# Designs tried in a protein design chat: VH-VL binders against Transcription termination factor MTEF1, chloroplastic (MTERF1). Part 51

Target 1, 262 residues: Transcription termination factor MTEF1, chloroplastic (MTERF1), of Arabidopsis thaliana (Mouse-ear cress) (q84x53)
Amino acid sequence: AGETSDTGILFREKLIYLQDLNVDPHKALRVNPSLRSAPISSVVSVETLLSSTGLSRPAVGRILDMFPDLLTSDPESEILPVLRFLSNEISISEQDIPKSISRCPRLLISSVDYQLRPALTFLKTLGFVGRDTITSRNTVLLVSNVERTLIPKIEYLEEGLGFTREEVAKMVVRSPALLTYSVDNNLVPKVEFFIEEMRGDVKELKRFPQYFSFSLERKIKPRHRLLKEHGILMPLSEMLKVSDGQFNHWLLELRLRSAERR
Key: E = the ipSAE of ESMFold2; O = the ipSAE of OpenDDE; V2 = 0.75 times the mean of E and O plus 0.25 times the DockQ between their complexes.

## First folded at step 21 (VH-VL; framework fv_libivirumab)

Design J04 (from M03 with heavy chain I102T, light chain G56A; at its last look DockQ between E and O 0.75; V2 from the best seeds 0.00; counts 0 for: pae O 2.5 > 2)
Fold by ESMFold2, look of step 21:
Structure J04 (fold): chain C 262 residues (1-262), chain A 124 residues (1-124), chain B 112 residues (1-112)
Amino acid sequence: as target 1 above (262 residues)
Amino acid sequence: QVQLVESGGGVVRPGRSLRLSCAASGFTFDNYGINWVRQAPGKGLEWVAIISWNSGSIYYRDSVKGRFTISRDDSKNTLYLQMNSLRTEDTAVYYCARHPWTFTGKRTFAFDIWGLGTTVTVSS
Amino acid sequence: DIVMTQSPLSLSVTPGEPASISCRSSQSLLYSNGYNYLDWYLQKPGHSPQLLIYWASYRFSGVPDRFSGSGSGTEYTLKISRVEAEDVGVYYCMQALQTPFTFGQGTKLEIK
């Protein structure tokens, strides 16, 4: 089934083009066999459209290496609809378009009609509207499946923490990163530690949802153990928002006060 | 079958108006921005105006600002240039030329399809 | 406004010989994305302009590989490795980095 674009000379030129773009040609051909027969002009047209957004050539190469199926995509029917969606429906500025794409390249392989728009519609029902609308910084939420990913996270926050849908909606609008964490690998272990080990009040998690952004093993557990060893009570925000240096400084000060009383 | 066809040129006296049209066929019109470029007799090319794919960005050369208006009707696949207060210096062949999708019309590249041109003569 | 200056303004070439046209801009055409916003066009006698090169060095689809573009910043070159009779016409560079977009004066290429 080969044709003129699969001749030795034309094929070698296509591989050289990919190498110049920092796309691994062997990986690209393995992931996307259709690349063998694709005209080089079609492949270059994909670079051309992506670069017209303001992406640098190294950024384009990185994206194409990550998603080699894009190399044989039709720019007008498969890529441009995503760019129109970001511009018209999300209203992302010229300066922010390349940042959004670089931050979340999966946008480019996502269906507008079956993935991006349904996700946006769902997020609007939670309150991502007006001054709280989706921005270039949280477009990753748009590539999450509504039924398989977003809804289960909302339901866990309702059922696992005992909050109303309205309370959970306000939490995620204030802290959109909550919708990016795994239920099983992040939310559950951190809730279990907070309730069972720290004996915490779940209302504090509503007020300080940033708790879920901190490492359980590297920050939450070590700081809790040190505070408990020294009999110190501290709100989550004071415990977690400070740098390691500032936390150790405060702990040393409190320990010296304790030693003076002996 | 991808083409642009200009019309509406003619001979007019200074101070009068003309409306140029550019009819597009064979491609998805609202995926592209369109330019007007003109060429005076025996002279080089001169860019006149650009309109982006969604009409959200419109720019003109200084010598036509306030006199010319570019617009598009995506339902008719047609670009327009309304030219008011015409001057003898506006005498030229006027081309429409498409360019690829860009976020705005402020920066662009690759005018890949051009019409055949329509002649505007402004003569006393 | 960015001024575009072409050299030479006229060129007479024996068929089969190379040709080279220079274009200089009054300021850099390099945008922050790393691309130079410089196009080359050919206007054959009695015809509309046609695109040859965009972003300084990207050959447009269907353009023969004897045409090549190079350059960066403020200096650009169009080369024709072996001139053919069909290459006769006026060559223009154009900057499209910012409005107003501007063309060079044109270079008329003729066959000896």
Scores: ipSAE 0.550, ipTM 0.814, lowest interface PAE 2.4, mean pLDDT 90
Fold by OpenDDE, look of step 21:
Structure J04 (fold): chain C 262 residues (1-262), chain A 124 residues (1-124), chain B 112 residues (1-112)
Amino acid sequence: as target 1 above (262 residues)
Amino acid sequence: QVQLVESGGGVVRPGRSLRLSCAASGFTFDNYGINWVRQAPGKGLEWVAIISWNSGSIYYRDSVKGRFTISRDDSKNTLYLQMNSLRTEDTAVYYCARHPWTFTGKRTFAFDIWGLGTTVTVSS
Amino acid sequence: DIVMTQSPLSLSVTPGEPASISCRSSQSLLYSNGYNYLDWYLQKPGHSPQLLIYWASYRFSGVPDRFSGSGSGTEYTLKISRVEAEDVGVYYCMQALQTPFTFGQGTKLEIK
């Protein structure tokens, strides 16, 4: 009777602790049933390790809420290897480790041997080496499935757009975000619009891979329409790098000049 | 069982050298930073030195800088403290203490595991 | 260096009664990550120090619930709700914010 009462009390304390950390206990228990029997010390140990990277308590809480399985993970065997990988193999600075984790918490639940390292190896073949190595800003690429996510994008750029492997490598190194975009929902529609509506040269995409980072519906299409109405041809970089205000101002000036010439 | 065991203590004259060892067992040694903490007879605890998990960060208290060297051999799961130019004020029980989950030696959470200590006596 | 000051330096307590030890730091131990880098240790007679509390209020594994830590910034307190004979020893606070790590003077707890 005393042991059961003690267990109940300890369990309540654990729930309170999770709440204080801004982790939803109900979600956590649902997603991670092992949490029910895990001691508070297990949770605290994970928090401690994560915090040691420089993460704020709120950030730690968000991460743990997002991935409740971490609450019962072994810090030494499951979390620390990831941190070491980031530090030693990716050469991310101490200051940037918490940024990397915050940007891509999935790193913490990824296998170094089966996911992160293979991804890194593949990325290196694309030219992510030396000065162009993976940074805290691009760690999401490490958690991307090489076969299902990264390779199809490369293939699309090569086969779909007719770029060489070397050209593609240069593009993705210059614009790593390319590898995070959906082929079907982002790359293809934008390419189609560029070729069919804008009558652009695909070579321009090679020179300006950042094209794919802009919204098709909110930026590319509207600006193109405006330019087309005025009979203006503009390079993609000039068209898209400027703010909306700057673009509008520029357009206005062009209109005024045109009117003056009439 | 997680354990730290200090050795190498003894009685030496001032100006002499002594090398302490701390043998670790029961845990992955290379994942942890380790500290030396000493306690003079009848006195309080005094932090001496820290070495990070990868030896990338080492710090000493000022009174031992230039005289003491902390090092580790991960292949042997052993921490060392080379003490040179020993002084009478260095007389103490020396403890090795582990701190978890620290990439740097600048800050620590706690010393969660302590050894039993080894006694160093510096006397004329 | 951060100076740690404990009070009292000695405490005699009747078994079953509560005890309280204060620790003051010369500067704030609250780090930017929101944690207070203050630890409490107990050294029982003839034994090595053992960790009780870390980050000011986190109880170490295996430590009885009668021990609790509180405080923030420059003021910290260790409380024992019901002192037991096994609690006899010297209690130390330690700042872990920056090197050199520094301990308080210690508080000797004795049983009346």
Scores: ipSAE 0.226, ipTM 0.677, lowest interface PAE 2.5, mean pLDDT 91
ESMFold2 (binder alone), look of step 21: mean pLDDT 91; pTM 0.940

Design J05 (from M03 with heavy chain G105N; at its last read DockQ between E and O 0.60; V2 from the best seeds 0.00; counts 0 for: pae E 2.3 > 2)
Fold by OpenDDE, last read:
Structure J05 (fold): chain C 262 residues (1-262), chain A 124 residues (1-124), chain B 112 residues (1-112)
Amino acid sequence: as target 1 above (262 residues)
Amino acid sequence: QVQLVESGGGVVRPGRSLRLSCAASGFTFDNYGINWVRQAPGKGLEWVAIISWNSGSIYYRDSVKGRFTISRDDSKNTLYLQMNSLRTEDTAVYYCARHPWIFTNKRTFAFDIWGLGTTVTVSS
Amino acid sequence: DIVMTQSPLSLSVTPGEPASISCRSSQSLLYSNGYNYLDWYLQKPGHSPQLLIYWGSYRFSGVPDRFSGSGSGTEYTLKISRVEAEDVGVYYCMQALQTPFTFGQGTKLEIK
């Protein structure tokens, strides 16, 4: 009777602790059933390690709420290897480790041997070589499946656009975000619009891979329409790098000049 | 069982040297920072030094700087404190204490595991 | 260095009665990352110190629920709801914010 009462008390304390950490206990228990029998010390050990990277407590809470399985993970065998991988193999600075984790918490639940290292190896073949090629901003590439996610994008750029492997490598190194975009929902529609509607040269996409980072519906199409109405042709970089305010101001000036000439 | 066991204490004259050891067991030693904390007879606790998990960061209290050297041998799961130019005020029980998860040398709560201590007496 | 000040320095308590120890720091121990870097330790007679409370308010594993920590910034309190004979010893607060780590003077708890 005493042991059962103690168990109940300890369980309640664990729930309170999770709440203090801003982790939803109900979600956590649903997603990670093993948490029910795990001691509070397990949670604290994970939190302590994550905190030691420089993460704020709110950030730690967000991560643990997002991935409740981490609450019962072994810090030494499951989390520490990832941190060491980021530090030693990716050469992420101490300051950028917490930034990397915050931006891509999935790193913490990824296998070094089966996911992160293979991804790194593949990325190196694309030209991601050196300390500053993989940063806290593009660590998401390390958690991307090589065969199912990264390779299809490369293949599309090669086969769909007719670029060489070398050209594609240069593009993705310049614009790593390109490897995070959906082929069907982002790359294909933008390419089709560029070729069919804008009647652009695909070589320009090679020179300006950032094209794919802009919204087709909110930025590319509207700006193109306006330019077309005025009979204006300009490079993609000039068209898209400027703010909406700058673009509109520029367009207005053009209209005024045209009116003065009439 | 997680344990820290200090050794190497003794009686020495001022100006002499002594080396303390702390043997760790029951946990992955190279994943943790380790501290020395001392306590003079009838006095309070005083932090002495810390070494990070990878020995990349070492800090001392001012009164022992230049005289004491903290080091570790991970292959032996052992922490050391080389004490040179000992003074009477260095007389104390010396504890090793584990500092949990000091990755990238960021702050955490301090001493979750303590040794039993070893006594150092500096007297003329 | 951060100066830690405890009060009282000695406390005599009847078993079953509550006890309270105060700890003040010369600067805030609440860091920008959201943690209070204040620990409480107990050293029982003839024994090594042991961790009681970490981050100002959380009990370490195995610590009875009669112990509680509270506070933030520069003011902290350790409370014992019902003092027992086994609680006799010297209590220390310690800041873990920066080196050198510094302890309070200690509070000796005795049973009446």
Scores: ipSAE 0.774, ipTM 0.898, lowest interface PAE 0.6, mean pLDDT 93
Fold by ESMFold2, look of step 23:
Structure J05 (fold): chain C 262 residues (1-262), chain A 124 residues (1-124), chain B 112 residues (1-112)
Amino acid sequence: as target 1 above (262 residues)
Amino acid sequence: QVQLVESGGGVVRPGRSLRLSCAASGFTFDNYGINWVRQAPGKGLEWVAIISWNSGSIYYRDSVKGRFTISRDDSKNTLYLQMNSLRTEDTAVYYCARHPWIFTNKRTFAFDIWGLGTTVTVSS
Amino acid sequence: DIVMTQSPLSLSVTPGEPASISCRSSQSLLYSNGYNYLDWYLQKPGHSPQLLIYWGSYRFSGVPDRFSGSGSGTEYTLKISRVEAEDVGVYYCMQALQTPFTFGQGTKLEIK
């Protein structure tokens, strides 16, 4: 019999559409107020583009719920350039495009000219080229700001640890996740523990940069504590590369050998 | 405005060749795959061929494979169908039809823009 | 090739009354990504085809709401809630799941 202040027949159709797609309508309207006035055909056009990459309907819904601003984006001028960049400049295969998007949906809201391409150019200077190029598995590096995020991490590894730029480049190419860790909350605490508590040589971190991928509290500290208690010396790679089961098995074997000698 | 306009139809004898053109305007041509669809007099619609945005994926119906060649010239915003070894069964109105966006020609959700058609008559 | 079968092949409808057209495919058009790859087209006399419905039930922009699509898998239905004079023509379903894309035989709708 009448309209509410923010509803109408066409507006109700948008809400039903969003609910069917598992997009929270309240959140979407709060994050993206322009959605109120957008034609439903424009909103559905975004679904058609994302689905054309090979994404399933549930995956499209999750992405749109995560980034409701996409619902009012112009597919051809604002989203398609990102997809062309992934396909043509990164050379991600057709099969891997939807996987890359699912792993890093933020790509879809990133400027090609001011974010993605500058990040790619910078990463190439570090050695992300040829067989070591960016893949669908590490496109998250492309959404990191060069000046505010990537360079500070490189500078910590150079100046904070005393490595040359060439050494740091080799480290990050071997372990790209290194560029995703917080300097203050991951790199610094793990380096401090390694040098001060484990009394390690920083050059071992250069050879085994995967050290930074392991939990300090759940794996590094507990395993170091056990090795120290039993007087066992073990390289980082031997200490950390094995499962908890294998580590405990080897520790028991070493303790039994010690008891046999006595 | 968005449109597709076919040309190059005519009357030819069996065994001869003809080249159809489809001129696109009002949209970014190389963002889309384009199809040829035909309709024999008094008959239904029959898909003929598709070419992807970059010409990297091309498919034909079996009855024309080896005789017809689909191609595109993005600098001219034009789709072509080279029709060789024409048969009486190829007599039809030929439409070009756009399908949305870049990704794969194996499946699409719609043919959203159609041309007006051009008539090919193959008679001996 | 996926075979598409429409029924009926001809309809004669009193203006203002509903109409229903069925389309059956020889294999499921519901793909693993959750979409039904079935389109409906109208070809008015003397004109090229125009899109009405895609993905089985999505109404194309500008198509009147008296047109609706339903169904999944191998069976699909186009409904017109109130037939108008402008709805005269031949209706085709098409599977868009894989090449060669294939159409139904067509359903001719006339007013009488």
Scores: ipSAE 0.597, ipTM 0.823, lowest interface PAE 1.7, mean pLDDT 89
ESMFold2, look of step 21: ipSAE 0.532; ipTM 0.780
ESMFold2 (binder alone), look of step 21: mean pLDDT 91; pTM 0.938
OpenDDE, look of step 21: ipSAE 0.760; ipTM 0.892
ESMFold2 (binder alone), look of step 23: mean pLDDT 91; pTM 0.938
OpenDDE, look of step 23: ipSAE 0.234; ipTM 0.680
ESMFold2, fold request of step 24: ipSAE 0.526, 0.519, 0.548; ipTM 0.776, 0.776, 0.788
ESMFold2 (binder alone), fold request of step 24: mean pLDDT 91, 91, 91; pTM 0.940, 0.941, 0.940
OpenDDE, fold request of step 24: ipSAE 0.622, 0.721, 0.599; ipTM 0.833, 0.880, 0.827
ESMFold2, last read: ipSAE 0.544, 0.539, 0.556; ipTM 0.803, 0.792, 0.805
ESMFold2 (binder alone), last read: mean pLDDT 91, 90, 91; pTM 0.939, 0.939, 0.940
OpenDDE, last read: ipSAE 0.668, 0.641; ipTM 0.857, 0.839

Design J06 (from M03 with heavy chain K106R R107K; at its last look DockQ between E and O 0.60; V2 from the best seeds 0.00; counts 0 for: pae O 3.5 > 2)
Fold by ESMFold2, look of step 21:
Structure J06 (fold): chain C 262 residues (1-262), chain A 124 residues (1-124), chain B 112 residues (1-112)
Amino acid sequence: as target 1 above (262 residues)
Amino acid sequence: QVQLVESGGGVVRPGRSLRLSCAASGFTFDNYGINWVRQAPGKGLEWVAIISWNSGSIYYRDSVKGRFTISRDDSKNTLYLQMNSLRTEDTAVYYCARHPWIFTGRKTFAFDIWGLGTTVTVSS
Amino acid sequence: DIVMTQSPLSLSVTPGEPASISCRSSQSLLYSNGYNYLDWYLQKPGHSPQLLIYWGSYRFSGVPDRFSGSGSGTEYTLKISRVEAEDVGVYYCMQALQTPFTFGQGTKLEIK
């Protein structure tokens, strides 16, 4: 038998439990009103399952604070299927399961059948197999909808840049983060700047897709402006690999060499 | 109704073999790891072996390692303990015990369902 | 192997009075995830063991609130605030931190 949450003492016990986990009780009850009537033993059983994977109590608290609906989930029917999927279908090692969850807690609220497995199947068609398979580091790709999110990004790279499907697949396998960037707010502005202002060849973007990981306003534009001012032509990888301090130091060195030649 | 029922106990001479079974009902067997725990007559509890929910992790106490084999058949909801080269110190009541859903048997907690036990006597 | 030492090994309690059983481990049972891997079990006469407490202080569902567990690291205590006739039996602590999992010797609780 479980204690009811309808009495003041039992409800207060639940609030104290949430506070001890560093879960905001006001937020949790607002997001998940069912928590009010849930027995505390059911709530503790969710902590119990998550902690049994190897997650620390603070990590469990962070996850439950992000997704308070988990507090009333049934561990066996709603959470275990995700863990079994990660272990059996992704083949993530037991040591790495808690890391995958910590990096992408949304996995725990995602349908295996309607979200995770379809995403995995699609990613395999792009070449996320064998040595390049999904790992605990990039399970975030599995929570992206295939038709609404992944395919539009692939199609932009194909049609917007003029690459073949095979070329785009190789790009995203080499740089999986490409599938996490907004087309309108990241890919398009950076491609437009590269082509129109830098007068770049789009084939360089195929060779160096990490270009899209750098800030347009804080790194790409400032460094391009400085290189143009000094008449320097440089491949993207050389332009962007170094820290701001190293880049500015190098520019000072080149200006001094130029002055010495005159 | 959640149950674990052991069978296969008996009286055997030292050096012989015996196979214990533990039949599970009333729960999803392949979501759980299962242990064998034994209790010699008049003595306390002694853990013997664990098999994880997916059979990926199996551990034994040192005194039975190499002689006992734990296994499971999820299609029959049954846990087994194959006991070879039996010794008089293996005489005990053998329980199967369920632990909560975890990936490994290196750490565990909360053996929440126990069987009734089956008696193994190794003598003479 | 982690050695588990219980005390006392037997006790006799007047109904309605408290009881306390201690359990000491040869190594800390506190794992890096912040949990103490220590269980308490009761074996009533003629029955299989039953779970009372896990992770040192987490009361298993359906266990009366007169049972409580406390402690951390190497020392743990099971308390019964008011002993009842149904509480007779042998109490075991078990470390569940690493294989081989090990039990204490047991504490036999009797009613006077």
Scores: ipSAE 0.563, ipTM 0.796, lowest interface PAE 2.3, mean pLDDT 89
Fold by OpenDDE, look of step 21:
Structure J06 (fold): chain C 262 residues (1-262), chain A 124 residues (1-124), chain B 112 residues (1-112)
Amino acid sequence: as target 1 above (262 residues)
Amino acid sequence: QVQLVESGGGVVRPGRSLRLSCAASGFTFDNYGINWVRQAPGKGLEWVAIISWNSGSIYYRDSVKGRFTISRDDSKNTLYLQMNSLRTEDTAVYYCARHPWIFTGRKTFAFDIWGLGTTVTVSS
Amino acid sequence: DIVMTQSPLSLSVTPGEPASISCRSSQSLLYSNGYNYLDWYLQKPGHSPQLLIYWGSYRFSGVPDRFSGSGSGTEYTLKISRVEAEDVGVYYCMQALQTPFTFGQGTKLEIK
């Protein structure tokens, strides 16, 4: 009777602790059933390690809420290897480790051997080496499935657009975000619009891979329509790098000049 | 079981040297920072030195700077304290204590595991 | 150096009664990450120190729930809800914010 009462009390304390950390205990228990029997010390140990990277308590809480399985992970055998991988193999600075984790918490639940390292190896073949190595900003690429996510994008750029491997490598190194975009929902529609509506040269996409980072509906299409109405041809970089205000101002000036010439 | 075991204590005259060792077992030694903490007879606890997990950060209390050297051999799971130019005021039980100074050298809680201590007596 | 001041320096408590120890730091131990870098240790007679509380309020593994830590900034308190015979010893607060790590004077807890 005493042991059961103690267990109940300890369990309540654990729930309170999770709440204080801004972790939803109900979600956590649902997603991670092992949490029910895990001692508070296990949870605290994970928090301790994460905090040691420089993460704030709120950030730690967010991460743990996002991935409740971490609450019962072994800090030394499951989390620390990821941190060491980021530091030693990716050469991310100590200051950037917490930034990397905050940007891509999935790193913490990824296998170094089966996911992160293979991804890195593949990325290196694309030119992510030396100065162009993976940074805290691009760690999401490490948690991407090579076969299902990264390769199809490369294939699309090569086969779909007719780019060489070398050209694609240059593109993705220059614009790593390309590898995070959906082929079907992002790359294809934008390419189609560029070729069919804008009557652009595909080579321009090679020179300006950042094209794919802009919204098709909110930026590319509207701006193109405006330019088209005015009979203006503009390189993609000039068209898209400027703010809306700057673009509008520029357009206005062009209109005024045109009117003066008439 | 996680354990720290100090050795190397003894009785020495002022000005002499002594080398303390702390053997670690039951955990991945190279993941942790380790501290030396001493306690003079009948007195409180006094932090002496710390070495980070990768030996990249080493700090001493002012009174031992230039005389004491903290080091570690991860291959042997052992911490060392080389004490030179010993003084009577260095007389104490010396404890090694594990610091969960894991990975980045950032501080968390300082001393989660303690050894049993080794006694150093400096007397004329 | 950060100066740690404990009060009282000695405490005699009847078994079953509560105890409270105060610790003051000369500067705030609240770090930018939101944690208070204050630890509580107990050294039982003839034994090595052991960690009770860290980060001001986190109970270390294996520590009974009758122990609790509270406080922030420069003021901290260790509480024992029901003192037991096994709680006899000297309690130390320690700042872990910066080197040199510094301890309070210690509080000797005795049983009446």
Scores: ipSAE 0.119, ipTM 0.648, lowest interface PAE 3.5, mean pLDDT 91
ESMFold2 (binder alone), look of step 21: mean pLDDT 91; pTM 0.938

